# VH-VL binders against o66814: the designs that were tried, part 6

Target 1, 203 residues: o66814
Amino acid sequence: SDYLLRAESLFSQLKDANAKEETPYLYGKVKGYYEAIKLYAVEYKEDRIKTLFTLMSKNTKKAVRGAYTEREPLTELITFEPRVYFEEYCDGIMDECFYEKHYEKEKFIELVDYFSLKRRVEFLRNHEGKYCAPFDFGMAEALFNAVSLELMQEKPDEKVLIALREKLEPILVMAEEKLRYAMKKELPCYRNRLSEHIGYWKP

## First folded at step 1 (VH-VL)

Design p10 (framework fv_patecibart)
Fold by ESMFold2-Fast, scan of step 1:
Structure p10 (fold): chain C 203 residues (1-203), chain A 122 residues (1-122), chain B 107 residues (1-107)
Amino acid sequence: as target 1 above (203 residues)
Amino acid sequence: QVTLKESGPTLVKPTQTLTLTCTFSGFSLSTSGVGVAWIRQPPGKALEWLAHIYYDDDKRYYPALKNRLTITKDTSKNQVVLTMTNMDPVDTATYYCARMGELWPEYYFDYWGQGTLVTVSS
Amino acid sequence: EIVLTQSPDFQSVTPKEKVTITCRASQSIGSEIHWYQQKPDQYPKLLIKYASQSFSGVPSRFSGSGSGTDFTLTINSLEAEDAATYYCHQTYSLPWTFGQGTKVEIK
């Protein structure tokens, strides 16, 4: 895949630019997209690879240009918002109808435990994950975005979803453990950035 | 199924210490990501979060009350204990314990105990 | 501390009518808002989590929406069993705080 070769080139550029040290969140984002691209490359899904490459490229450009040397900006968070439908069940004994909520693509949502992943990623994003676990959070967010994008497809790829989930879980756990530790110990990443987050550091 | 139940004294005198125990079933605090919280509700008033504890012994307390509150867990007994010192009539409330989801970080309270009314009077 | 203000404090509604309850945060809290139902002399029950996600077993007539500072809980067609006080709850920043409650009664 031309995109796979180009993705490898982008990742090499980040290493050469010392992005891991200077922009660890963006470095994580790029690494996450790169890992997702590699999963699709073995499935020959060029349309998915192209989409992920575009996101990878966007984050790479931000990292290598040093536009955010002091404070990295949060980049895209992509969430799948499934359409909801209701199944009516009428109870003859109670003379009352109950409605059961279902989601489109419910099978795939359950397969990856999507809503749990979404909550965990959103919590990291909203509670200084970028500062307390920048690399792990960035990588987890990119892999989660890949899961969201695949769920949005007309026919989600079950095999890739499982592979993404398996790759995402240990990274999410690491980010969560680092943030939890920072919160418990009131580390500077959490303490100082929390003040900024709640409006102390104005625009 | 998940159940929680509060136990402890229903009457407390001013200046005494209140000890409440939450006993639960259907889940374990050895499970990664699970937590248990204590919430109170004075008669006719809103809910107030007091404290919570997670499976990894991470503890949080309401700041204005933290010098009076202690939360502990006994994972082997499926119990979480809240201790509140120097009770005052204004602490009269129904005290609830509740589960904080199955996975870290879940901060909403998905299952609640029935509550226990604690009256503080001389 | 984040203050949550609910409106209205009280409403009396005819069965089958749509009920709307709002919760306003003193600062942006993203989607870190949850809704509970408390019937008289009972413990609270979770209805909606993270602004818009229904908790399992909750009737479909309950829905939530909003982000940032303004949030809404909607009951599309009020049933007699829905007479209760409803509370919003934020988990964006410690200490966790609740709204003052909205009491819904049937006409």
Scores: ipSAE 0.000, ipTM 0.460, lowest interface PAE 15.4, mean pLDDT 85

Design r01 (framework fv_roledumab)
Fold by ESMFold2-Fast, scan of step 1:
Structure r01 (fold): chain C 203 residues (1-203), chain A 121 residues (1-121), chain B 107 residues (1-107)
Amino acid sequence: as target 1 above (203 residues)
Amino acid sequence: QVQLVESGGGVVQPGRSLRLSCTASGFTFSSYGMHWVRQAPAKGLEWVATISYDGSNKQYADSVKGRFTFSRDNSQDTLYLQLNSLRPEDTAVYYCARDYYDSSGWYFDYWGQGTMVTVSS
Amino acid sequence: AIRMTQSPSSFSASTGDRVTITCRASQDISSYVAWYQQKSGKAPKFLIYAASTLQSGVPSRFSGSGSGTDFTLTINSLQSEDFATYYCQQYYSYPLTFGQGTRVEIT
């Protein structure tokens, strides 16, 4: 709760700095983390709130400083890499064996359709989403990072995962539509960017 | 063929001013950020200033802040660098250079031939 | 400001030699390094960006490598047109900074 109040203060600072207009990608990131924090606040999960607040705070400080800071790394995407194991099934009559692939936390991976989310966010990251749909991509990346972090927990919160997934979907769709439009029209954001080597800047 | 041609250099006494120009051709000038880089005699390269494609954002090296002013005229495909309060240590060949992207690449794919500024007492 | 230090400052080489020039950043700059070639009395020529990506039209005998703080430019089988001064440049943050240069001179 202490962190929730601090998080609200950070969001207020973004409005004072006009971050939505000046640094839309970072503003999106911060808003995404803030939305995730609110979901955990109703569950009273202070440890999750603290982790997300740290990420929110880091991005808020960058947004308040504005464009022309140090080069930003290629988008900071947090991914959950589940352990894979194979189960052997042998048919004694046919004398034939089959191997079925399974993942740790498979129930939760299937619940949120994680690998699909991962592919979509990675596509946006790799194809100038940061510049062609900065606010939406930033928010989607932050919400996806929250999903990944929750899947890494010893006991993932099913209720919060569902809520994160539902909040993430329309934002991903919007970012994807904006990127597809930019690609089709060969807009400057898609044509002229070198994502790996461009600092955060508003031309 | 991308071409950048600098002009306006010369010999001037300390405290005086000069205006450097760089005329661009062979590319869509208004789509690129531009830079000025200088090189003192027998010394290495020193970045001086950056200007965005539309002129709305400018960055300057600390050594020239408050003295040099960077501007562009996209209708004439021309850059300007106003050098005020010149000091002997400003003596250098001044190059204009094209940003690899719209002032977000921050490395230089095409350079002019340079114009010599000599500040001597 | 990020300091870029090249070594050596100069050295002599012969055609056919394999030449390696090093560049060290005062802090981690990932792969945000470009390399330039400058011949006497001429403007610099762009060679490499992102530490290892060769600009179109640059001969394949040039290559770059490195990440973090340590970077190298290598010229395999040095040609007569390669005798020049080489500069590394970081573009991780403002102010943009160059190394002091390495002169590759004929023996």
Scores: ipSAE 0.000, ipTM 0.461, lowest interface PAE 14.8, mean pLDDT 84

Design r02 (framework fv_roledumab)
Fold by ESMFold2-Fast, scan of step 1:
Structure r02 (fold): chain C 203 residues (1-203), chain A 121 residues (1-121), chain B 107 residues (1-107)
Amino acid sequence: as target 1 above (203 residues)
Amino acid sequence: QVQLVESGGGVVQPGRSLRLSCTASGFTFSDYAMHWVRQAPAKGLEWVATISYDGSEKQYADSVKGRFTFSRDNSQDTLYLQLNSLRPEDTAVYYCARDLEYFDWSGMDVWGQGTMVTVSS
Amino acid sequence: AIRMTQSPSSFSASTGDRVTITCRASQGISDYVAWYQQKSGKAPKFLIYAASTLQSGVPSRFSGSGSGTDFTLTINSLQSEDFATYYCQQYDSYPYTFGQGTRVEIT
């Protein structure tokens, strides 16, 4: 895969740029997308690889440009919203179409426990996960975005979803543990969100 | 002074071969992917081929695939483009160019002066 | 292959003018676009990469913008040395492709 090779190169260059130390949240996101890309490469899903590479590249560019010199959002959350998704595909038979498509994807939604994953990622986002567990939160957000993208497909790949969930779960646990510890101890990482409001940002 | 100098162009009959060379100076040649780009008289630019920094990976335009061979000698800071089975439509100025090599971004940031290949019967 | 279409193919301008050249890709290419300037009888000169990042040494009157399929090159206050042909190029995927060029001529 051309995109896999490009992803390998991007990640290697980011490691050489010391991004893990300088921009750990963005580094985590890049690594998370890279892990998802490698998983899809095993299944020869080139269209997903290209989409995830686009997201990976975007976050790599932010890391290289030094996001701390600009006030900009660091978070990106792709959610599978069945209600919104079904509206686009339902031509005048909204309830029946929603029921049929919701039912069709129910197996996959339950397989990954999607709404639980969404709630956990949102908890990390809302409670400064990017500051207290930036690397882990970044990876979790990227892997969750890959789960969401797969669920949006007409025919989600069960093997990929299982593998993504298995990679995502321990990372979420780690990020949640770090965040709860920081909150309990009132550590500086939890207190540092003010910088985002004064026109300067650095994780 | 960063410089690329092409040579080897000339006038040749259809079906014949030419070997183009491009000599690099003023930078670490082995760190960069390189390109060949051509331009037919009064026409636009056409990408011909790319070779990775170590020569392990090569890409060719469909119009030249199977006829042209790209190679490099990092010990001599030199690129080679072997042009076989030349056709009148291969008539062009051939440029070698250095790739930007900046993360995932590409672009041809240094160009040679070009060497003219004319395929005429 | 990704087709890159420039508009206009040519136009006349005067020194001091603000000129804009458009480049459209046949499919989404994010910001993987480079721009070049070529003067008559000379090799192309690199201007911009990543759609909007100016190459070191290129005058600040040049700027690029765009993402996805639509890209523009702008020259603020055209100078006499800027009369040339300009090319966009995509590097999203092989084969790399150039636009057909836009010739900027003196009025």
Scores: ipSAE 0.013, ipTM 0.591, lowest interface PAE 7.6, mean pLDDT 83

Design r03 (framework fv_roledumab)
Fold by ESMFold2-Fast, scan of step 1:
Order: sequence, then C-alpha cells, then structure tokens
Structure r03 (fold): chain C 203 residues (1-203), chain A 122 residues (1-122), chain B 107 residues (1-107)
Amino acid sequence: as target 1 above (203 residues)
Amino acid sequence: QVQLVESGGGVVQPGRSLRLSCTASGFTFSSYWMHWVRQAPAKGLEWVATISQDGSEKQYADSVKGRFTFSRDNSQDTLYLQLNSLRPEDTAVYYCAKDEGYDFWSGYPDYWGQGTMVTVSS
Amino acid sequence: AIRMTQSPSSFSASTGDRVTITCRASQGISSWVAWYQQKSGKAPKFLIYAASTLQSGVPSRFSGSGSGTDFTLTINSLQSEDFATYYCQQYNSYPYTFGQGTRVEIT
C-alpha cells in the first residue's frame, strides 16, 4: 500500500514531463509495471512489489529526462532461461529405456505459455515495435518482464502468473496489430527505421 | 568515506588515444551509476558520459560519441574511459563522479574525483 | 540540447553580503537542477539538487529556488570560504548540461 501510493506519485512526474506524448514507450513500461504491482498488492507480496517498483522508478526517471539507452536491441527485456534436464524412463515390460527432455519450473512455463509469449515479445522488439506501437509494446514488455521475474522465484505464485497472463494478452494483441498495420502500410515508424539496420561491411 | 582517484591522463598529439581509469572506494561501487565530466582550461564543466551499475546502459555527449568508450569493472571497483581520435578541443581535466542515486540513477554527481589532465597538442 | 545560461558571469562581493546567482534553461526542466561550488584548482563540490534540496553537510546559508526555466542559488551571508565559481546543471534530459559558471570574487 505504501508502495502503491509511491507508485501513483510517479505518474504525477510523468504528467509533468508530458511523457505519454514525448516518451510513449517508457510511459507504457511504467504503466505495465504499475499494473503488475497492483496484482501483487492484492496478494500482499511486498518483496515482489519492491522489485517491480524499482523497475517502475527507473523507467520513470528515463521518461522524465527523455533518456535512451545505447544497447541493441533498444528495449529492456527480462527473460527466464530455465535449466534443462533429462529423465530416464525404463519400460520394465518392454525392457527398453528412453530419455525425455524437461525444463526447470515446467508446469509454470506451460501455465502461461511462456515460450510463446517470449517469441511474440521478441518479434515486436526486433521489428520496430518500440516505434510503431510504443505504448502498447512498452506495457506488454513490462508485463512480460513481471512474468519472467515471477518464474525466477523459488516458488512462483500461480494466481499472479495467471492474472499477469490475462492482463498481458490483450495488450500484446494490440501491439501486434499496430505493428502489422504499420508493416503493411509501410508507415514512417517502420520505413524510416529500416535505414538504421543498414550497415557497411568492414574488414 | 567516498573516494574516486583518476589516472591515465597525459600529453598526446591529435589523432592518438589515451585510457583513463578511476578507482573507487568507500561505497558499494556496483550499486551506482557513474559519470565522466570534463573541464577545458578556463572553461566550464561539460558532461561526457554516464554508465549504469552493470555497464549495460551508456550515454555519451554528441561531441565524443563514436570516439570515447565508457566501461567498468565491478570486481576491481574501477571505471574506464577510452579516448580515441583525440582532438585539441578534447583538452581538459577529466573527472569521474559518482551518481547520487542508490539503485536508481539521478543524473547529478554527489562525489567527484580530483581529476586527471588530458592535453591534446602538436 | 538544453542550454543553461548563468548570470552574472562574475561579480565582486564582501563577507556578510547576500548573494544571488541566476540560472536560466532554454526550455522547461521542472525542478531538475543541481548546483556545485568549485574553488580554484579543485574538483567541484555538490551543494544542492532538485532545485532547493541541500546536500547534508552544506551550510544553511546556501539555498536554492526556482522551477521551470528560472533558478537561483542564494548565499545569505557570504563567508570567506565561499569565494568560488558556482555551476548549475540540468538533469531533466540527455545530454546533461551545465551553466557556464558564475565567479564570486572578493572586493
């Protein structure tokens, strides 16, 4: 609750900076983290709230200052990289053994369809989503980052993961639709950014 | 007590390179953003570059972008600024400085080193 | 880039004087201004951030004010150790920019 009040105060800073119009991607990121914080506030998980508030504050500072990173890709994506293991199964009646590939936290990965979400967010990231659907992409990336962070926990919260997934889906769809429209129509956000991907081969 | 000690300055000819270092002590170096700020003789302060806690984010002044490279080694509590293709107008005292923000960058340095002089002349 | 202009560029003052230094931004920067003191041959020393918040250990005779584009640094009763050059800095947006400095000289 303390963090929720503090999070709300960050939107006052964004309003003063006209961040919605000047830095819509970062504004979207902040909005996405705020929505995730509200879900954890219901569950009284202060440690998760603090982590998300830190990310929300960082992006608020960037938006207020109009800052951009030099890192390529140009967005802040947090991914969960599960450890892989193999289980041996021996069929006693058939006298044969085989191995199945399994992932760390596999049931939670499947619950939210994590690898599918990851591919969709990465597609937006790699195809000018930041410029063609800045607000929606920013918000989707922040919510996806919240999913990744929760999967990294020793005991992921199933109820919060479901709620994050449900909140993320319509936003992700909106970002995808805006990007597809921009690509089909060759809008300036898509066309003008192509020149930034052209380079000269050096020895 | 916070201390920042710069080294690596010197006199070089235009087009040459220098590597500046800054050793930090008295605070948890890996938790803070860091800055480089320079000051030409008889001139004011000019912000040069900013680097995040883990070095993943960097920002440079337009006058040095593409020529200077900012990096950090958190295991050695050391900051580096690689100066390439030096020009006479790069002549200045270079200060490393600690950002005020703990866990968040603030954009203003609260502690400065003593500076190291870089002179670019023929 | 946001240009920071200080006025005056220099002036002379006596101990006990109330001194004000002005800093003007070429566009709105809310309250995101820091102030520094620099003595000859020394590194800058941090004084104030967020236009008006004093750094711990800075004497109470120093104060800052302003918002938007116009900012001031005030020294209420100038002491001998206060003769120095003062700089404002905006940290509203990259690139961060400093004012040209105001030199406070002894009369």
Scores: ipSAE 0.000, ipTM 0.439, lowest interface PAE 17.1, mean pLDDT 85

Design r04 (framework fv_roledumab)
Fold by ESMFold2-Fast, scan of step 1:
Structure r04 (fold): chain C 203 residues (1-203), chain A 122 residues (1-122), chain B 107 residues (1-107)
Amino acid sequence: as target 1 above (203 residues)
Amino acid sequence: QVQLVESGGGVVQPGRSLRLSCTASGFTFRNYGMHWVRQAPAKGLEWVATIWYDGSNKQYADSVKGRFTFSRDNSQDTLYLQLNSLRPEDTAVYYCARESYDILTGYYFDYWGQGTMVTVSS
Amino acid sequence: AIRMTQSPSSFSASTGDRVTITCRASQGIRSYVAWYQQKSGKAPKFLIYGASTLQSGVPSRFSGSGSGTDFTLTINSLQSEDFATYYCQQYYSTPYTFGQGTRVEIT
């Protein structure tokens, strides 16, 4: 697709800006979206590709700008919030009824272990993953966003969800291990940023 | 403990091929980008190629582009370098190296294998 | 390609000496410099990254400094196991390039 070729061309802009080194979190975001786009390209899912390309392009522009201005902001985190249903089941023999809790798209949520992924990505985002594991965190966040977006579809693509999950897991583990090490050793990426956030502000 | 072990080197005539392997242990191989670096006898180090953790985004030094192919098998924790159309100037010890990342300093090579010798001569 | 030039090419020293090796990049590379030690017949050993950050397990007598184009590796009190060839490397941009090496030999 046109989008795949255009997506590949964005890496020329990132290379020119030295984004891998200057804005590693945003570079990771762009790489993550690109990997998701490749998965959809073989399925000819142009609507998904267009959505992901828009996000990829936005993060590319922020990375190029950030390299020049020395500013690397956090970007979008997309989460799927399924509706919850309660169904009444009655046992005619005992004349007893009980309630069963169900989620919208429960099969797909369970397939990718979505709530676990969501907690892990949110933990990285809230505990300096951007500074302690920027590339891995950025890439994981983009792949997680692709999972969230696919779960929002009327008919989620099971094959693509599995492929996204398989790409996401090792990256997420790497980000988590880097952050865990930084936390345990009180490295500057974790210690100094956490101090700023908990109110050790100096005018 | 992180360990990288190269193999597959040998003596070959110009124009022939060799397949080098690098077996990783002591870390989650599938999570790391990898590099090949070579060193000719009594010469310095020369970067040869890089490959991302998932096997994508391969980059090669101009001197080997089109002749060498970099690949990885994450299920076997193994890295491969296919050397085709070998030339006498490709004679070197070939090292595999692990790519690590630091927020302030980017990507660097933190662990290296012991190397495998490739000799191209008539 | 970014050229990395080391000086001196060789150095004769005695145990206890302070040894300083310099590395100059042909263009600005921020702090994206690594240093390696290589003993005869052995693989390079990673010492320093980010110009000044010591790899875990590397003795504190080793230190690095510099930014931009000029970088220095210092061994404060040379030990017998430090006689080796030292290489700097830039990882600012591909192709990644190494200095030509500095041999530290016993007097």
Scores: ipSAE 0.000, ipTM 0.427, lowest interface PAE 15.6, mean pLDDT 85

Design r05 (framework fv_roledumab)
Fold by ESMFold2-Fast, scan of step 1:
Structure r05 (fold): chain C 203 residues (1-203), chain A 120 residues (1-120), chain B 107 residues (1-107)
Amino acid sequence: as target 1 above (203 residues)
Amino acid sequence: QVQLVESGGGVVQPGRSLRLSCTASGFTFDDYAMHWVRQAPAKGLEWVATISWSGGSTQYADSVKGRFTFSRDNSQDTLYLQLNSLRPEDTAVYYCARGEWELLDAFDIWGQGTMVTVSS
Amino acid sequence: AIRMTQSPSSFSASTGDRVTITCRASQSISSYVAWYQQKSGKAPKFLIYAASSLQSGVPSRFSGSGSGTDFTLTINSLQSEDFATYYCQQSYSTPYTFGQGTRVEIT
């Protein structure tokens, strides 16, 4: 895939820019999208690869040039909302079509334990995960976004969903442990987030 | 104040070369992928080439591949398009345009264009 | 290459009319569609991105819709400054391609 080679190039660019130390949240996001791209490249799913590459490139540009402002969302959380998706798909709300589509996707939602993943990522976002575990949170957010995007497909790829979940789980655990420790010990990342936020993100 | 200005167009015989330039101002030039788009007289728009924000990656339309070379000088906020082995069908107004990843690669800023005429 | 086909190629309209221009992609391109306006002798002007998102500064009478292969640009209550040629463009994959253009002429 030409996009896979380009993604490898972008990730090398981040290493050259010392992005892991300078902007660890964005470095995590780029690494997460890169890992997802590699999974799709094995399956030759070019449309998914292009979508993820676009997200990867956006975050790479921000990390390399420091082009991030207070006006931009601190997190780019993409969520699969079944009701909104099915309402659009079924030409409005039709009970029969709605339930059939819900049942069809329920298998995949259950496979990845989607709502549990969503709750955990939202918890990290709402409790300073970006500052207390920036790399791990960034990577978790990117991998979760890949899961959400795949669930939005008409026919989600079961094998890729399983692989994404398996990559996401240990990252979530690490981020959660770091945040719990920071909360319990009242570490600076948790207590002085405003100062850290301004220093981390360009005014 | 955000603007792109093209230059370097002119009249040239088939087989000859021209070098087009595009100077950017009013924005952080090296944050953006850039494009060249052309339009033949009384015809529609045709994408010619793209270059990444760093200049490390270029893509070309099949019709110009091997003949045109896209480059950028981020220290001077300038784009270059080297046109070699020109053909009558390359006659067009050449526009430079800014690509924005956050707008799904839409071309949000355009220059006024520079005219290239290839005739014998 | 992804082919973008616009319809109609041209049509006559009067101020106050509702104008709809259609753009069809030869394969699914999700929402990777932008629309541009070009007045005679001028560079194209950016109007819409992601099929339906209006660029800041563009009048609200312009709107876009569609996903996959079928896209539309609508001008609600056409104004005198809207007589121009309109182009759709896909940015889903290289080579990037434009529709052939739709000329909106005054009656």
Scores: ipSAE 0.000, ipTM 0.441, lowest interface PAE 17.7, mean pLDDT 82

Design r06 (framework fv_roledumab)
Fold by ESMFold2-Fast, scan of step 1:
Structure r06 (fold): chain C 203 residues (1-203), chain A 121 residues (1-121), chain B 107 residues (1-107)
Amino acid sequence: as target 1 above (203 residues)
Amino acid sequence: QVQLVESGGGVVQPGRSLRLSCTASGFTFSSYAMHWVRQAPAKGLEWVATISGSGGSTQYADSVKGRFTFSRDNSQDTLYLQLNSLRPEDTAVYYCAKHRYGSGSYYFDYWGQGTMVTVSS
Amino acid sequence: AIRMTQSPSSFSASTGDRVTITCRASQGISSYVAWYQQKSGKAPKFLIYAASTLQSGVPSRFSGSGSGTDFTLTINSLQSEDFATYYCQQYYSYPRTFGQGTRVEIT
């Protein structure tokens, strides 16, 4: 089966459900996975496409259901945890294998500035990005998930990682600007949840 | 396409030994870590052992450590689990299972049909 | 070791039902959870990894969700071939540990 064609067909379901308006975060997630799939399609990497299509399909189903039930839950955030990953890759043997494999992965982590991206996505997730920048946040989270999944590969695709990072950056900036504006202006998306931010908060 | 076939199970008395084998096909065997998982009659799944793709590292469940030895022959696409000093509580169906070495897929994506080990006095 | 607890342990259902199985880890395990289906007398079959990623060839009526300590497997519109025992498994650290299983029986 042609995953790219199947992925395009999912947007028909979203259009019928008016998901862009009813579940903008999940619509963003689906759009983000679709953009990642297109990058892998150019490289003919069917295994990555299959994985991303599964996530895209899951979020499409949740968006359609959410549009009808007026519920939009947060969905998966996939992170590459180097210590956890290398502990498992090395079958729990951390010393010699861990340091050798960490060195191999280091260039890819640096290439995409992974931990900066992770911190930014987590900030949006934890500070009402879903409500203040739903589409952009959803799309950024899906693209970030694609980066995390690619870093977990035995041989990460440098070309695709660069393309994912280039696509992710402006979306992430837009989500961040929308959230900062909402925080500064005390817009309803953020203002109505100020009481849920107990303790210290940062703009 | 991927297939795993276990053999070597049987009925033995406590304290005896058995060697289980698992023959793999349909994938690049040496690139994948392999596992043994067992299931006692009418009970759940219990992980037994893991071996890296190269065979250079192994992990064992505490219940079998020192008694079981996991090895592989990449030239024959075959796994071996040597079961020594068998106890009645080792009675189970033993499955070999695959996951991908270094891919972040540290789950058991393919399983054999299992081979029954019965330890009875 | 990380303990995985499933609920319920068993229940009866009919074709067409929506079935939800819960799995709880004794500590945070991110999204490192897989789900398996085991039919009587057969080997387990892999369904889901990374908490929510469906294996190729697994019907879309199966879905997974969760992160941290709480995970769920949902079967939307149960089919006759879905009566089985379902297991969650963490692969966050060694030893690999499974839930005790949830048996879905026909009514």
Scores: ipSAE 0.000, ipTM 0.412, lowest interface PAE 15.8, mean pLDDT 83

Design r07 (framework fv_roledumab)
Fold by ESMFold2-Fast, scan of step 1:
Structure r07 (fold): chain C 203 residues (1-203), chain A 121 residues (1-121), chain B 107 residues (1-107)
Amino acid sequence: as target 1 above (203 residues)
Amino acid sequence: QVQLVESGGGVVQPGRSLRLSCTASGFTFSSYSMHWVRQAPAKGLEWVATISSSGSYIQYADSVKGRFTFSRDNSQDTLYLQLNSLRPEDTAVYYCARVRYSGSYTPFDYWGQGTMVTVSS
Amino acid sequence: AIRMTQSPSSFSASTGDRVTITCRASQSISTYVAWYQQKSGKAPKFLIYAASTLQSGVPSRFSGSGSGTDFTLTINSLQSEDFATYYCQQLNSYPLTFGQGTRVEIT
């Protein structure tokens, strides 16, 4: 795939920008999207690859710029919201259409244990995961976004969903363990969060 | 008791191929992620690849990417590592190892005895 | 990749000695380090996880400590079966990397 080759070139840009050191969260996001792209490349799903490449490129540009007035900005969190999705698809028709479409998606939601993943990723996002486990959190968020996007497809790819879930779990566990350790020990990443209220520390 | 037994090593010329196997017993193989680790003569340990419990998620070290293929057969409790385009620097004892917990970021709690791959130049 | 550097590369010791092996990561890995023991001609044996947690069955004379970038493995009162090569490993991120090893040899 042409997009796979382009994705490889984005990593060259990240290396040149020293992104792993300078912007570990965004580096994680980019790596997560790249791993998802490789899964779709095996299946020759160019439309999925293009969508993920667009997200990968957006995060790469933010990392390469290196000009933040704030700490690394949080980037997109994409969630599959069944009610919103089904309401739009059903064109305002309620019970019967909503139930049919929900039943079709239930298999895939259960396959990946989606709402458990969603709660875990949101917990990391809302409790300093970006500061206490930036690389792992970024990568987990990107892989979770790929799962959400696949669930939004009319025919989700079961094989790819399983593969994404399996890649995501160990990364998510790592981010969660790092955050729990930081919380227990009251490490600076958790305790001394900087915000606009107290100002950013300047060297 | 937990056992991992590697096989398939041997002496080959550069550019040739070998298929390594690792047979597991004494635990529910399909529940564990597995790794391959190699050790060149008189050198240290080098991680080669990881495979998830179902076989759907695989990662490779950059030094072997594109040449080695990792797979598993959960019905036979067996891992496979296909080594293609072998180079002298691939000469090493190859170990399979089990992850203590699910996922590839946990320690390797059980290791096989290893199988020797020698690529003669 | 995260580089793991062990020191010393080797040293001579006698039974009863207290020995300390250090491991330094090129970047912070919190407590995501494991230690392994390898005897000549044998597969590595798992000793310690999370910098300081002993695997069941490992003698209490072994202990680990550290966080961030600096880690230590200590063997109190070295026994004859402890002469081996010891490896640290970072579990923080891929690619997984090991230290180069520390050989503990009899004087």
Scores: ipSAE 0.000, ipTM 0.427, lowest interface PAE 18.4, mean pLDDT 82

